VH-VL binders against Uncharacterized protein mtre-1 (mtre-1). Designs and how they scored, part 30

Target 1, 142 residues: Uncharacterized protein mtre-1 (mtre-1), of Caenorhabditis elegans (q09347)
Amino acid sequence: YHQYRELKCSTPTNSIRGGPDRAECHLVLKAEELETGRPVPTGLGCWQEDHDGEEREYCDIVCPKSHTVFISYIDQGHRACFNFITYQVEKRNDEHVLWRSGKCLNSTVNYRIGCKFDDPFETQFKSDNEIFAHLRARARRV
Key: E = the ipSAE of ESMFold2; O = the ipSAE of ESMFold2 at other seeds; V2 = 0.75 times the mean of E and O plus 0.25 times the DockQ between their complexes.

## First folded at step 18 (VH-VL; framework fv_guselkumab)

Design q1 (from j4 with light chain D31A; at its last look DockQ between E and O 0.05; V2 from the best seeds 0.00; counts 0 for: pae E 12.5 > 2, placed apart)
Fold by ESMFold2 at other seeds, look of step 19:
Structure q1 (fold): chain C 142 residues (1-142), chain A 122 residues (1-122), chain B 111 residues (1-111)
Amino acid sequence: as target 1 above (142 residues)
Amino acid sequence: EVQLVQSGAEVKKPGESLKISCKGSGYSFTSHWIGWVRQMPGKGLEWMGIIYPGDSDTRYSPSFQGQVTISADKSISTAYLQWSSLKASDTAMYYCARLYWSGDYFSLFDYWGQGTLVTVSS
Amino acid sequence: QSVLTQPPSVSGAPGQRVTISCTGSSSNIGAFYDVHWYQQLPGTAPKLLIYGNSNRPSGVPDRFSGSKSGTSASLAITGLQSEDEADYYCQSYDKSLSGYVFGGGTKLTVL
């Protein structure tokens, strides 16, 4: 069973090399790989943490209990976002988050993400209202 | 106060080009998707496509793919719907609408422009 | 042909209750996608009336209510008033069509 996500991050000037302005991100929810998707409000489900002296921004990608999460494509003009260095998908309990750091925080980048599940996604959320509530609860945990 | 203000009514002949506009104000224009919806005379609402002005990411309904061009100029908070060659069947009311309600929900059109009537006839 | 099926028209006398149905499928309403409702008064743009199946935006009277069950949704209007005469559209998202979908619209006539 699969779900797909886009995490779209952009700066006011669409800087691709890291710049003066923080990128703002929003999630796009997709049940099929090639669909329009349903954009989530900008910033919802994202928060900041200090990780060993390094600022990181984490975004929940709404793939709870997924056994495999992978980034299938990264759309960026200049490579300011490097896997394991300035971004990574992490598992926190049964949830998955994507974090960004360094120049990636101030760069325009779009991620295409796939999630594999043992059970249909509909067993996790019964409505969009539950997805929205989940994302709002994330913002409050930080 | 969120507002979407559209350009005025248009009367055109078949084969002419046209670009109509939708100016957003009272919110962060670059952080919200904008959609276009057609309503033919006496008919219902049809989703045409959406654009994210922050990066110009544009997605079309299959029924309208290749028939129109959706674009945005974020420097003036304006989205556009454009035809290269109008047909009589393009006669309709065209609405722009903001895709989701910030802070409360998503996958809905929370604010609508007043509409732009396009009439194509000889 | 609309993806979501609504009756073309409904009518009621002042003070009566009317319902407007919106029937979809397992690829839209029958999945977890919510239903939203819009009111279009004569000569005006559509206006959000009900969202998330049953929520009312500020300024919408409580005589408007919505519900969702299975592959269908319903808009109920109680205490019908002459100003309720309008076209009503349901809207959802369809995963197989990859997009936003509207019902065909229902013309409400207040007798």
Scores: ipSAE 0.688, ipTM 0.884, lowest interface PAE 1.7, mean pLDDT 88
Fold by ESMFold2, look of step 18:
Structure q1 (fold): chain C 142 residues (1-142), chain A 122 residues (1-122), chain B 111 residues (1-111)
Amino acid sequence: as target 1 above (142 residues)
Amino acid sequence: EVQLVQSGAEVKKPGESLKISCKGSGYSFTSHWIGWVRQMPGKGLEWMGIIYPGDSDTRYSPSFQGQVTISADKSISTAYLQWSSLKASDTAMYYCARLYWSGDYFSLFDYWGQGTLVTVSS
Amino acid sequence: QSVLTQPPSVSGAPGQRVTISCTGSSSNIGAFYDVHWYQQLPGTAPKLLIYGNSNRPSGVPDRFSGSKSGTSASLAITGLQSEDEADYYCQSYDKSLSGYVFGGGTKLTVL
């Protein structure tokens, strides 16, 4: 069973090599790879943490209990975002998050993400209300 | 306060081009998707497409792909709906609508423009 | 033939209860996608009435309520008033290539 996500991050000037402004990200939820998708409000489900003196921004990609998460494509003009260095998909218990750091935080970049599950996604969330509540709880936690 | 203000009514002939506008204010224009919705005379609402003004990512309903162009100019907080060659069947009310704002929900249209009546007749 | 089916019209006397149905399929309402409702008063733009199946935005009277069951949703209006006379649209999302989908609309007449 598959779910698809886009994580769309952009700066005011669409800087691709880092810049003065932090990118703002939002998730686009897809059940099928080629559908329009349901955009989530900008910033919802994202937060910041310090990791060994390096600032990271984490975004929940809404793939709970997924056994396989993969980035199928990264749309960035000039690479400021490098896997394992300035971004990575990380598993936290039953949740998957994508973090960014360094110049990637201040760069326009779009991720296309796939998630594979043993059970249909509808067994994880019974309605959009539950998805919204999940993401809203992340945005309000400090 | 959030407002979507659309350009005024248009009377056109078949074959003419047209670009109508939707100016957003009272919110971060570049952080919200904007949709366009058609309402034919005496008929219901039809979703045409959405755009993210932050990067101009534009997605169309299959029924409207190739028939119209959706665009935005984020420097003046304005979205556009454009026809290269109008048909009489394009006579309708056209609404812009914001997909959502932070903290309200998603997959819904929370604020609507006042509408732009487009009349195409010979 | 909209993706979501609504009755073309419903009517009721003042003070009565009316319901407006919205019937979809397993690719929209029958999946986990929520249903939203819009009220369009004569000569005006649509306005959000109910979101997330059953939630009311600020300023919407509690005599408006929504529910979802199976592949269908329902808008209920109790204590019907003359000012409720309007067109009502349901809206959801279809996970195929259809995207955002509206019902065909229901004209409510207060008798």
Scores: ipSAE 0.749, ipTM 0.898, lowest interface PAE 1.4, mean pLDDT 89
ESMFold2 (binder alone), look of step 18: mean pLDDT 92; pTM 0.941
ESMFold2 at other seeds, look of step 18: ipSAE 0.665; ipTM 0.876
ESMFold2, look of step 19: ipSAE 0.005; ipTM 0.564
ESMFold2 (binder alone), look of step 19: mean pLDDT 92; pTM 0.939

Design q2 (at its last fold request DockQ between E and O 0.86; V2 from the best seeds 0.74)
Fold by ESMFold2, look of step 20:
Structure q2 (fold): chain C 142 residues (1-142), chain A 120 residues (1-120), chain B 111 residues (1-111)
Amino acid sequence: as target 1 above (142 residues)
Amino acid sequence: EVQLVQSGAEVKKPGESLKISCKGSGYSFTSHWIGWVRQMPGKGLEWMGIIYPGDSDTRYSPSFQGQVTISADKSISTAYLQWSSLKASDTAMYYCARLYGDYFSLFDYWGQGTLVTVSS
Amino acid sequence: QSVLTQPPSVSGAPGQRVTISCTGSSSNIGAFYDVHWYQQLPGTAPKLLIYGNSNRPSGVPDRFSGSKSGTSASLAITGLQSEDEADYYCQSYDKSLSGYVFGGGTKLTVL
């Protein structure tokens, strides 16, 4: 059973080398790899934390209890976003998040992500309303 | 507050080109997808495609892929729908709509519509 | 054919209750995609009426309500008024067609 995600982050100039402007990110939910997808409101499900003195922005990719999560694509030739250095998919409390740091925070970058599950995704969420509520709760975890 | 203002009605002949516009205001234009919807005379609504002005990522309904071009100029907060060669069957009302603010999978604000008439 | 099926028309007398059905499939409403409703008054653009199956935007009278069950959704209008005469569209997302889908529309006539 699988789901697909895009995480789309953009800056005003669309720089891939960093810059002065923080990127704004949004998730696109897809059940099949080649579909239009359902964009999530910009910023929803993302938050910032300091990690050992380095700022990171984490985004929930809505793949709870997934046994396999992988990034299948990132923009070719990127100059600021590097796996295990300035971004990574990380498991947190049975959920998966993607974090970005350094110059990647201020860069345009698009990720394609695959998630595999032992059970159908519909066992986690019965409606888009439930997915939306989940993401809202994450963003307002204060 | 949120407004989508479309360009005026058009009367065209078959084979002519056309580009109609949709200007967004009262919100962050580059942070929301904008869609285009066709309504043929006396018919229902048909989704044509969506664009994310932040990076110009554009996605089409299979029915409209290759039939029309969707684009945006984020410097002037404007999305476009364009035909290279109009057909009489393109006669319709065309709406732009914002995909959403506080929810997803819905069109929360709509432009006033642009009537396109194509006849010989 | 429309992916989501609506009756072409419904009618009711002032003060009465009418319902408008929206029938989909397991690839849209039946999967978990929400249903939204739009009202199109004569000569005007569509306007959001109901979202997320049953939520009402500010300014929409509470005599409009929505529900979803299985592969179908329903819009109910109580206390029918002449100003409710309009076309009504349901809308969802369909994973098999990879996009947004509308019902064929229902013309409501207030008798």
Scores: ipSAE 0.749, ipTM 0.899, lowest interface PAE 1.3, mean pLDDT 89
Fold by ESMFold2 at other seeds, fold request of step 23:
Structure q2 (fold): chain C 142 residues (1-142), chain A 120 residues (1-120), chain B 111 residues (1-111)
Amino acid sequence: as target 1 above (142 residues)
Amino acid sequence: EVQLVQSGAEVKKPGESLKISCKGSGYSFTSHWIGWVRQMPGKGLEWMGIIYPGDSDTRYSPSFQGQVTISADKSISTAYLQWSSLKASDTAMYYCARLYGDYFSLFDYWGQGTLVTVSS
Amino acid sequence: QSVLTQPPSVSGAPGQRVTISCTGSSSNIGAFYDVHWYQQLPGTAPKLLIYGNSNRPSGVPDRFSGSKSGTSASLAITGLQSEDEADYYCQSYDKSLSGYVFGGGTKLTVL
């Protein structure tokens, strides 16, 4: 069973290798790889943490209990976002998040993400309202 | 406070080009998707496509892909709907609408509409 | 025909209750996607009336209510007033069509 996500991050000037302004990110929810998708409000489900002196911004990608999560494509003009260095998909218990750091925080970048589950996604969320509530609760914990 | 103000009515002939506009104010223009919706005379609403002005990511309804161009100029908080060659069947009211504010998959604010009439 | 089916018209007398149905399929309303409702008063743009199946935006009277069950949704209007004469549209998302879908619209006439 598959779900797909896009995480879309952009700066006011669309800088691609870091700049003075922080990128704002939003998630796009997809059931099929090639659909339009349903954009989540900008910033919802994202928060900042300090990790060993490094500022990171984490975004929930809404793939709970997924057994396989992967980035299938990253769209950036210049590589300010490097896997395991300035971004990573990370599992926290049954949840998956994507974090960014360094110059990646100030860069325009789009991620295409795939999630695979043992059970249909509809067994975890019965409606868009539940997904929205989940993301609102995540933001409040920051 | 949130406003979407569209350009005025247009009367055109088949084969002519047209670009209509939608200016957003009272909110962060670059942080919200904007959609275009067609309403043919005496008919219902049809989604045409959406754009994210922050990075110009544009997505079309399959029925309208290749038929129109959606674009935005974030420096003046304006989205556009554009035809390279109008047909009489393009006669309709066209609305821009903001995709969502505090929830997703809905159009929370609408422009006043732009009437496009295409006749010989 | 429209992806979401609505009756072309409904009518009611002032003070009465009317309902407007919105019937979809397993690829839209039946696939957990929420239903939203819009009111289009004569000569005006559509305005959001109900979102997330049953929530009212600020300024919408509580005599407007929405619900969803199975592959269908319903808008109920109680205490009908002459100012309620308008076209009403339901809207959802459809995974097979990869996009936003509207009902064909329902013209409400206050008798």
Scores: ipSAE 0.712, ipTM 0.878, lowest interface PAE 1.5, mean pLDDT 88
ESMFold2, look of step 18: ipSAE 0.696; ipTM 0.887
ESMFold2 (binder alone), look of step 18: mean pLDDT 92; pTM 0.942
ESMFold2 at other seeds, look of step 18: ipSAE 0.623; ipTM 0.869
ESMFold2, look of step 19: ipSAE 0.665; ipTM 0.874
ESMFold2 (binder alone), look of step 19: mean pLDDT 92; pTM 0.940
ESMFold2 at other seeds, look of step 19: ipSAE 0.564; ipTM 0.856
ESMFold2 (binder alone), look of step 20: mean pLDDT 93; pTM 0.939
ESMFold2 at other seeds, look of step 20: ipSAE 0.587; ipTM 0.864
ESMFold2, fold request of step 23: ipSAE 0.540, 0.701, 0.690; ipTM 0.844, 0.883, 0.877
ESMFold2 (binder alone), fold request of step 23: mean pLDDT 92, 92, 92; pTM 0.938, 0.937, 0.938
ESMFold2 at other seeds, fold request of step 23: ipSAE 0.692, 0.628; ipTM 0.884, 0.869

Design q3 (at its last look DockQ between E and O 0.68; V2 from the best seeds 0.00; counts 0 for: pae E 5.3 > 2)
Fold by ESMFold2 at other seeds, look of step 18:
Structure q3 (fold): chain C 142 residues (1-142), chain A 121 residues (1-121), chain B 111 residues (1-111)
Amino acid sequence: as target 1 above (142 residues)
Amino acid sequence: EVQLVQSGAEVKKPGESLKISCKGSGYSFTSHWIGWVRQMPGKGLEWMGIIYPGDSDTRYSPSFQGQVTISADKSISTAYLQWSSLKASDTAMYYCARLEWGDYFSLFDYWGQGTLVTVSS
Amino acid sequence: QSVLTQPPSVSGAPGQRVTISCTGSSSNIGAFYDVHWYQQLPGTAPKLLIYGNSNRPSGVPDRFSGSKSGTSASLAITGLQSEDEADYYCQSYDKSLSGYVFGGGTKLTVL
């Protein structure tokens, strides 16, 4: 069973090399890879943490209990966002998050993400309202 | 206060080009998707497409793909709907609308006043 | 014709209750996507009335209520007033059509 996500981060200048402005990110939810998708409000489900002295911004990608999460696309030729260095998908308990750091925090970048499940996604969320509640609860926890 | 202000009514002939506008104010224009909706005379609402002005990512309803161009100029907080060659069947009211409410997604929370486009000889 | 089916018209006397149905399918309302409702007063743009199936934005009277069950949704209006005379549209998301879908609209007449 599959679900798809886009994480879209943009700065005023659309720089891919960093810059003075923090990118604003939002998630786009897709049940099918080629659909238009349903955008989540900008910033919802994202938060900041220090990790060993390095600032990171984490975004919940809404793939709970997924056994496999993978990035299938990132903007070609990106100069500030590098896997395992300035971004990575990370599992926290039953939740998956994408973090960014360094110059990637101040860069325009678009991710396409796939999630694989043993059971249909609908066993965890019965409506969009529940997905929203999940993301709002995440914001209150952090 | 969030406002979407559209350009004025247009009277055109078939084959002419047209670009209508939607200016957003009272919110961060680049942080919200904005959509275009058609309402033909005496008919209901039809979603045409959406754009994210932050990076100009544009997505079309299958019914309108290749029929119109949606664009934005974020430096002046303005979205556009454009035809290269109008048809009489393009006669309609066109609305822009902001996508999202902050509490839920997949909804249009603020609407422009509409732009009436009339295409006939 | 429309992906979401609404009755073309409904009517009621002042003070009465009316219900407007919105019937979809397994690719939209039945696939867990929320239903939203818009009011279009004569000669004006649509305005958000109900979102997330049953929630009212600030400024919308509590005599407007919404619900969803299975592949259908319903807008209920109690205590009808002349100012409620308008067109009402339901809206959802449809993954098989890859986009946002509106009902055909319902004209409410207050007798």
Scores: ipSAE 0.710, ipTM 0.888, lowest interface PAE 1.6, mean pLDDT 89
Fold by ESMFold2, look of step 18:
Structure q3 (fold): chain C 142 residues (1-142), chain A 121 residues (1-121), chain B 111 residues (1-111)
Amino acid sequence: as target 1 above (142 residues)
Amino acid sequence: EVQLVQSGAEVKKPGESLKISCKGSGYSFTSHWIGWVRQMPGKGLEWMGIIYPGDSDTRYSPSFQGQVTISADKSISTAYLQWSSLKASDTAMYYCARLEWGDYFSLFDYWGQGTLVTVSS
Amino acid sequence: QSVLTQPPSVSGAPGQRVTISCTGSSSNIGAFYDVHWYQQLPGTAPKLLIYGNSNRPSGVPDRFSGSKSGTSASLAITGLQSEDEADYYCQSYDKSLSGYVFGGGTKLTVL
C-alpha cells in the first residue's frame, strides 16, 4: 500500500544556495503518485531541535507505522541540501520525520517522498480531522 | 479582512490572447495556494487548477492542462490566468479562490468577485 | 459523467425544510474526504456556506446544516426564506487525477 508526500520548502527569493532568509515548508499529501495533492498549512507539523550544537528543523511527513520510507526525488540540485549531511528521513517511534540543517534551512528545496505500509493508509486515520490533530500535536511539543 | 480582487470584464475575439488577475490582501499571499474556477454561462463550477505563489508550483485539472497558463507574481500578491489564443467556448465567468488555512483540506474559503470573459467573432 | 451528483433543482414553500443531496464515490467522499458547500446568489460569486461536512462559518444562519454518510453528503435548509433562492454546490477532493471536484449544482426555488 503506497502513500506519497511532497515537502515543499521555499525562501522569499527562492534561493537554492542558502541565504539570509529561513525557508518555510509545507507538506502535500497524495494517495496516488500523480494526483494534485492536498496541501497542509505552512509550518504545521514542523519544529526545531538542537542536535549536538546544530540546529535542525523536523517536519512530520504523515507516514505512521510505515515499513519503508524513501525520498524518490529532490529538485534542489545538491546546492545546500545533501542527504545524511544537511537532511535525512528519520524514524521516531511509529512516526517518520524529515530534518534539515545548515544552509539547507535557508534554501528552497522540494522533496518527493514515498511511504509503504502493510495496511491501507485509511486504517491509520479515521478522518481528515485526525490528520490535522496529529500534525498540531507536533507543534504543541515545540 | 481577507480579500481577493479580480481584474475587470474582458471582451475579446477568437485568437486573441488574454491575461486576467487576482490580487490577494489581508493574509500571507505566499503561504496559501490559489485556485481558478470557471463557470460557463448557465453552468456549474469547474476547478481549473491551483498555484502556490511561494514557488510558483502550478497544478492543473486534466480538463484544462495545456489550455491555460496559471502564474503568480508574489512581489505584488497577484495570481494570473492566461490564454495564448482564446476560443468562443472560453466565454465564461472566472473566479479565483484561496485554499483554507486550518483543520480542513481542499476548502476554498474566500472567493474573488469574478471576471467575465466574453469571446465572440 | 459528474463525479459528484446533485439534483438539478429543488423547491419548497417558505418555512419548509428542503434537502440537497451530493452523491460521490469511494475515491472522494467515500475516502473520508471532507465535503464543503457553497451558496451562489443570483449574479454573485460563490460563498462558503458549510465546511468540513457540517460546520457553519460566522454569519451563516443555523437553519443551514450539513451531514455526510458513506459516499454521500446532504445540505439541509429549514425555515426556508425567499432569500435562500440560489444555486448550491457541494465540493470535495477526488484522489484520482480529477483533484478538486464540484457537484453539478442545485437550483433552489422558494415557492
Scores: ipSAE 0.685, ipTM 0.882, lowest interface PAE 1.8, mean pLDDT 89
ESMFold2 (binder alone), look of step 18: mean pLDDT 92; pTM 0.939
ESMFold2, look of step 20: ipSAE 0.246; ipTM 0.773
ESMFold2 (binder alone), look of step 20: mean pLDDT 92; pTM 0.941
ESMFold2 at other seeds, look of step 20: ipSAE 0.687; ipTM 0.885

Design q4 (at its last look DockQ between E and O 0.81; V2 from the best seeds 0.00; counts 0 for: pae E 2.5 > 2)
Fold by ESMFold2, look of step 18:
Structure q4 (fold): chain C 142 residues (1-142), chain A 120 residues (1-120), chain B 111 residues (1-111)
Amino acid sequence: as target 1 above (142 residues)
Amino acid sequence: EVQLVQSGAEVKKPGESLKISCKGSGYSFTSHWIGWVRQMPGKGLEWMGIIYPGDSDTRYSPSFQGQVTISADKSISTAYLQWSSLKASDTAMYYCARLWGDYFSLFDYWGQGTLVTVSS
Amino acid sequence: QSVLTQPPSVSGAPGQRVTISCTGSSSNIGAFYDVHWYQQLPGTAPKLLIYGNSNRPSGVPDRFSGSKSGTSASLAITGLQSEDEADYYCQSYDKSLSGYVFGGGTKLTVL
């Protein structure tokens, strides 16, 4: 069973590598690869954490219990986002997140992502309301 | 206060070009998708396409692919709908609408509409 | 030939309850996608009325309510008032058409 995601991150000056402004990201949910998709509100499901003194921004890509997650394409007009260095898909328990760091945080980049599941995606969420509630709940208090 | 203000009514002849506009204010223009919706006289609403002004990613309804061009100029917070050669069947009211920032996949704020009349 | 089917018209007297149906298919409403409703007053742009099947935006009276079941959705208006006379549209997402879809619209007449 497949699902597709786009994570779209943009800055006001799209062509500037590591410019002065933080990119804002939003997820686009797709059941099929060639689909308009359903954009998630900008910033929803994204948060910042420190990792060994390095700032990272994590975004939930809404592929829970997926056994395979892959980036099929990365679209950037510059080279600020390098896999395993300034971005990566990371599994946290039964969730998948994409993090960015360094100059990638301040750069325009679009990710095309595939997720594979053992069961249909609707076994995780029964409606878009549940996806929305899931993403709003990502922030936790200490 | 979120506002979408569209350009004024147009009266055109078949074969002429046209570009109508939708100016957004009161929100982050580059961080929300904007859609265009057609309403033919006495008919219902039809989705034409959406654009993300942040990077100009543009997606069309299959019914409108190749028939119109959707674009945006983020420096002036304005989205556009344009025809290279109008037909009489393009006579309709055209709305721009924003995808809602507190939920997804719905149109929460609408422009006032632009009436386009194409006649000989 | 809208993707979502609505009755062309409904009517009711002031104070009564009316219901407007929105029938889809397994590729839209039946595929778990939410339904939204818009009110279009005569000569005006559409306005969001109900979102996410049953939620009301700020400023929408609680006499408007929505629900969804199977491949269909319903908008209910209780305590009908003359200012409710308008066209009402449902809207969802369709995975086979890869896009947003509207109902054909329902003209509500307050008798």
Scores: ipSAE 0.559, ipTM 0.855, lowest interface PAE 2.5, mean pLDDT 88
Fold by ESMFold2 at other seeds, look of step 18:
Structure q4 (fold): chain C 142 residues (1-142), chain A 120 residues (1-120), chain B 111 residues (1-111)
Amino acid sequence: as target 1 above (142 residues)
Amino acid sequence: EVQLVQSGAEVKKPGESLKISCKGSGYSFTSHWIGWVRQMPGKGLEWMGIIYPGDSDTRYSPSFQGQVTISADKSISTAYLQWSSLKASDTAMYYCARLWGDYFSLFDYWGQGTLVTVSS
Amino acid sequence: QSVLTQPPSVSGAPGQRVTISCTGSSSNIGAFYDVHWYQQLPGTAPKLLIYGNSNRPSGVPDRFSGSKSGTSASLAITGLQSEDEADYYCQSYDKSLSGYVFGGGTKLTVL
C-alpha cells in the first residue's frame, strides 16, 4: 500500500545555494502518484531543534508506522542539500520526519517521497480531521 | 481582517487575451494557497486550480489544464488568472478563494468575483 | 454533470427542519476525504458554512449541522429562518479526478 508526499522548500529568491534567506517548506499529501494532493495546513508539521550544536529543521511527512520510506526524487538544481549530510529521512518518536541542516536550510529544494505500508493508510486515520489532530498534537511537543 | 479583492468586470471579444487579479490582505499571502473557481451563468461552482504564492507551486484541474494560466506576484500580494485567447464559453463569474490554513482542502475566504463576458 | 450529486432544490417553512444531501463515490467522500459546505446568498460570493464533515466555523449558528456516512454527506438546517434562503454547495476532494469537487448546488426556498 503506497502514499506519496511532496515536500517543497523555497527561499524568497528561489536560490539553490545557501544564502541569507531561510527556506520555507510546504507538504502535500497524496494517495495516488498523479493527483493534486491535499496541502498540509499552514504552520503544522515542521519545527527546529539543535542537534549536537547544529540547527536542524524537522518536518513530519505523515507516514506513521510505514515500513519503508524513500525519497523518489530530489531536484538536481540544489547546491546545498546532500543526503546524510544536510538532510535525511529518519524514524523518530515512532514517526517519520525529514530534517534539513546547514546551508540546506537556506536553499530551494523539492522532495518527492514514497511511503509503503503493510496495511491501508485509512486503517490509522478515518478522515483528514484525524490527520490534523495528529499534527496538532505533535507540534505541542516541540 | 482577511480580504480578497478582485479586479472589475470585463467585456471581451473571442480571441482576446485577459488577465484578472485577486489581491489578498490581512494575512500572510505567501503561506496560503489561493484557488480559482468558475461559476457559469445559472450554474454551480467549478474548481480551476490552486497556487502557493511562496514558491509558485501551481496545480490545475484537468478540465482547465492548458486552458488558463494561474500565477502570483508575492511582492504585491496578488494572484492572477489569465487566458491567451478567450472563447464565448468562458463567459462566467470567476472567484478567487483562499485555502484555509487551519484545516485541509477547503476555502475559507472568497473574493467578490469578477464577471467576464465574452461576446462579439 | 457534477461529481457530487445534490438535489436541485429543497423548501421548508420557517421553523421547520430540512436536509440537503450530497452523494459522491469511492474516489471522494468514500475514500475518507472530508465534506465541506458553502452558503451562497443571492448576488454574493460563497461563504464557508460547515467544514470537516460536521464542524462549524465561528459565527455559524448551531442550527446548521453536517454529517457524513459511506459515500454520502448531509447538511441539516433546523429552525429555518428567511435569511437561510440561498444556494448550498457541498465540496470534497477526489483522488481520481485530481482535485477539489463541488456538488451541483441546492437552492433552499423558505416558504
Scores: ipSAE 0.567, ipTM 0.852, lowest interface PAE 2.4, mean pLDDT 87
ESMFold2 (binder alone), look of step 18: mean pLDDT 92; pTM 0.941

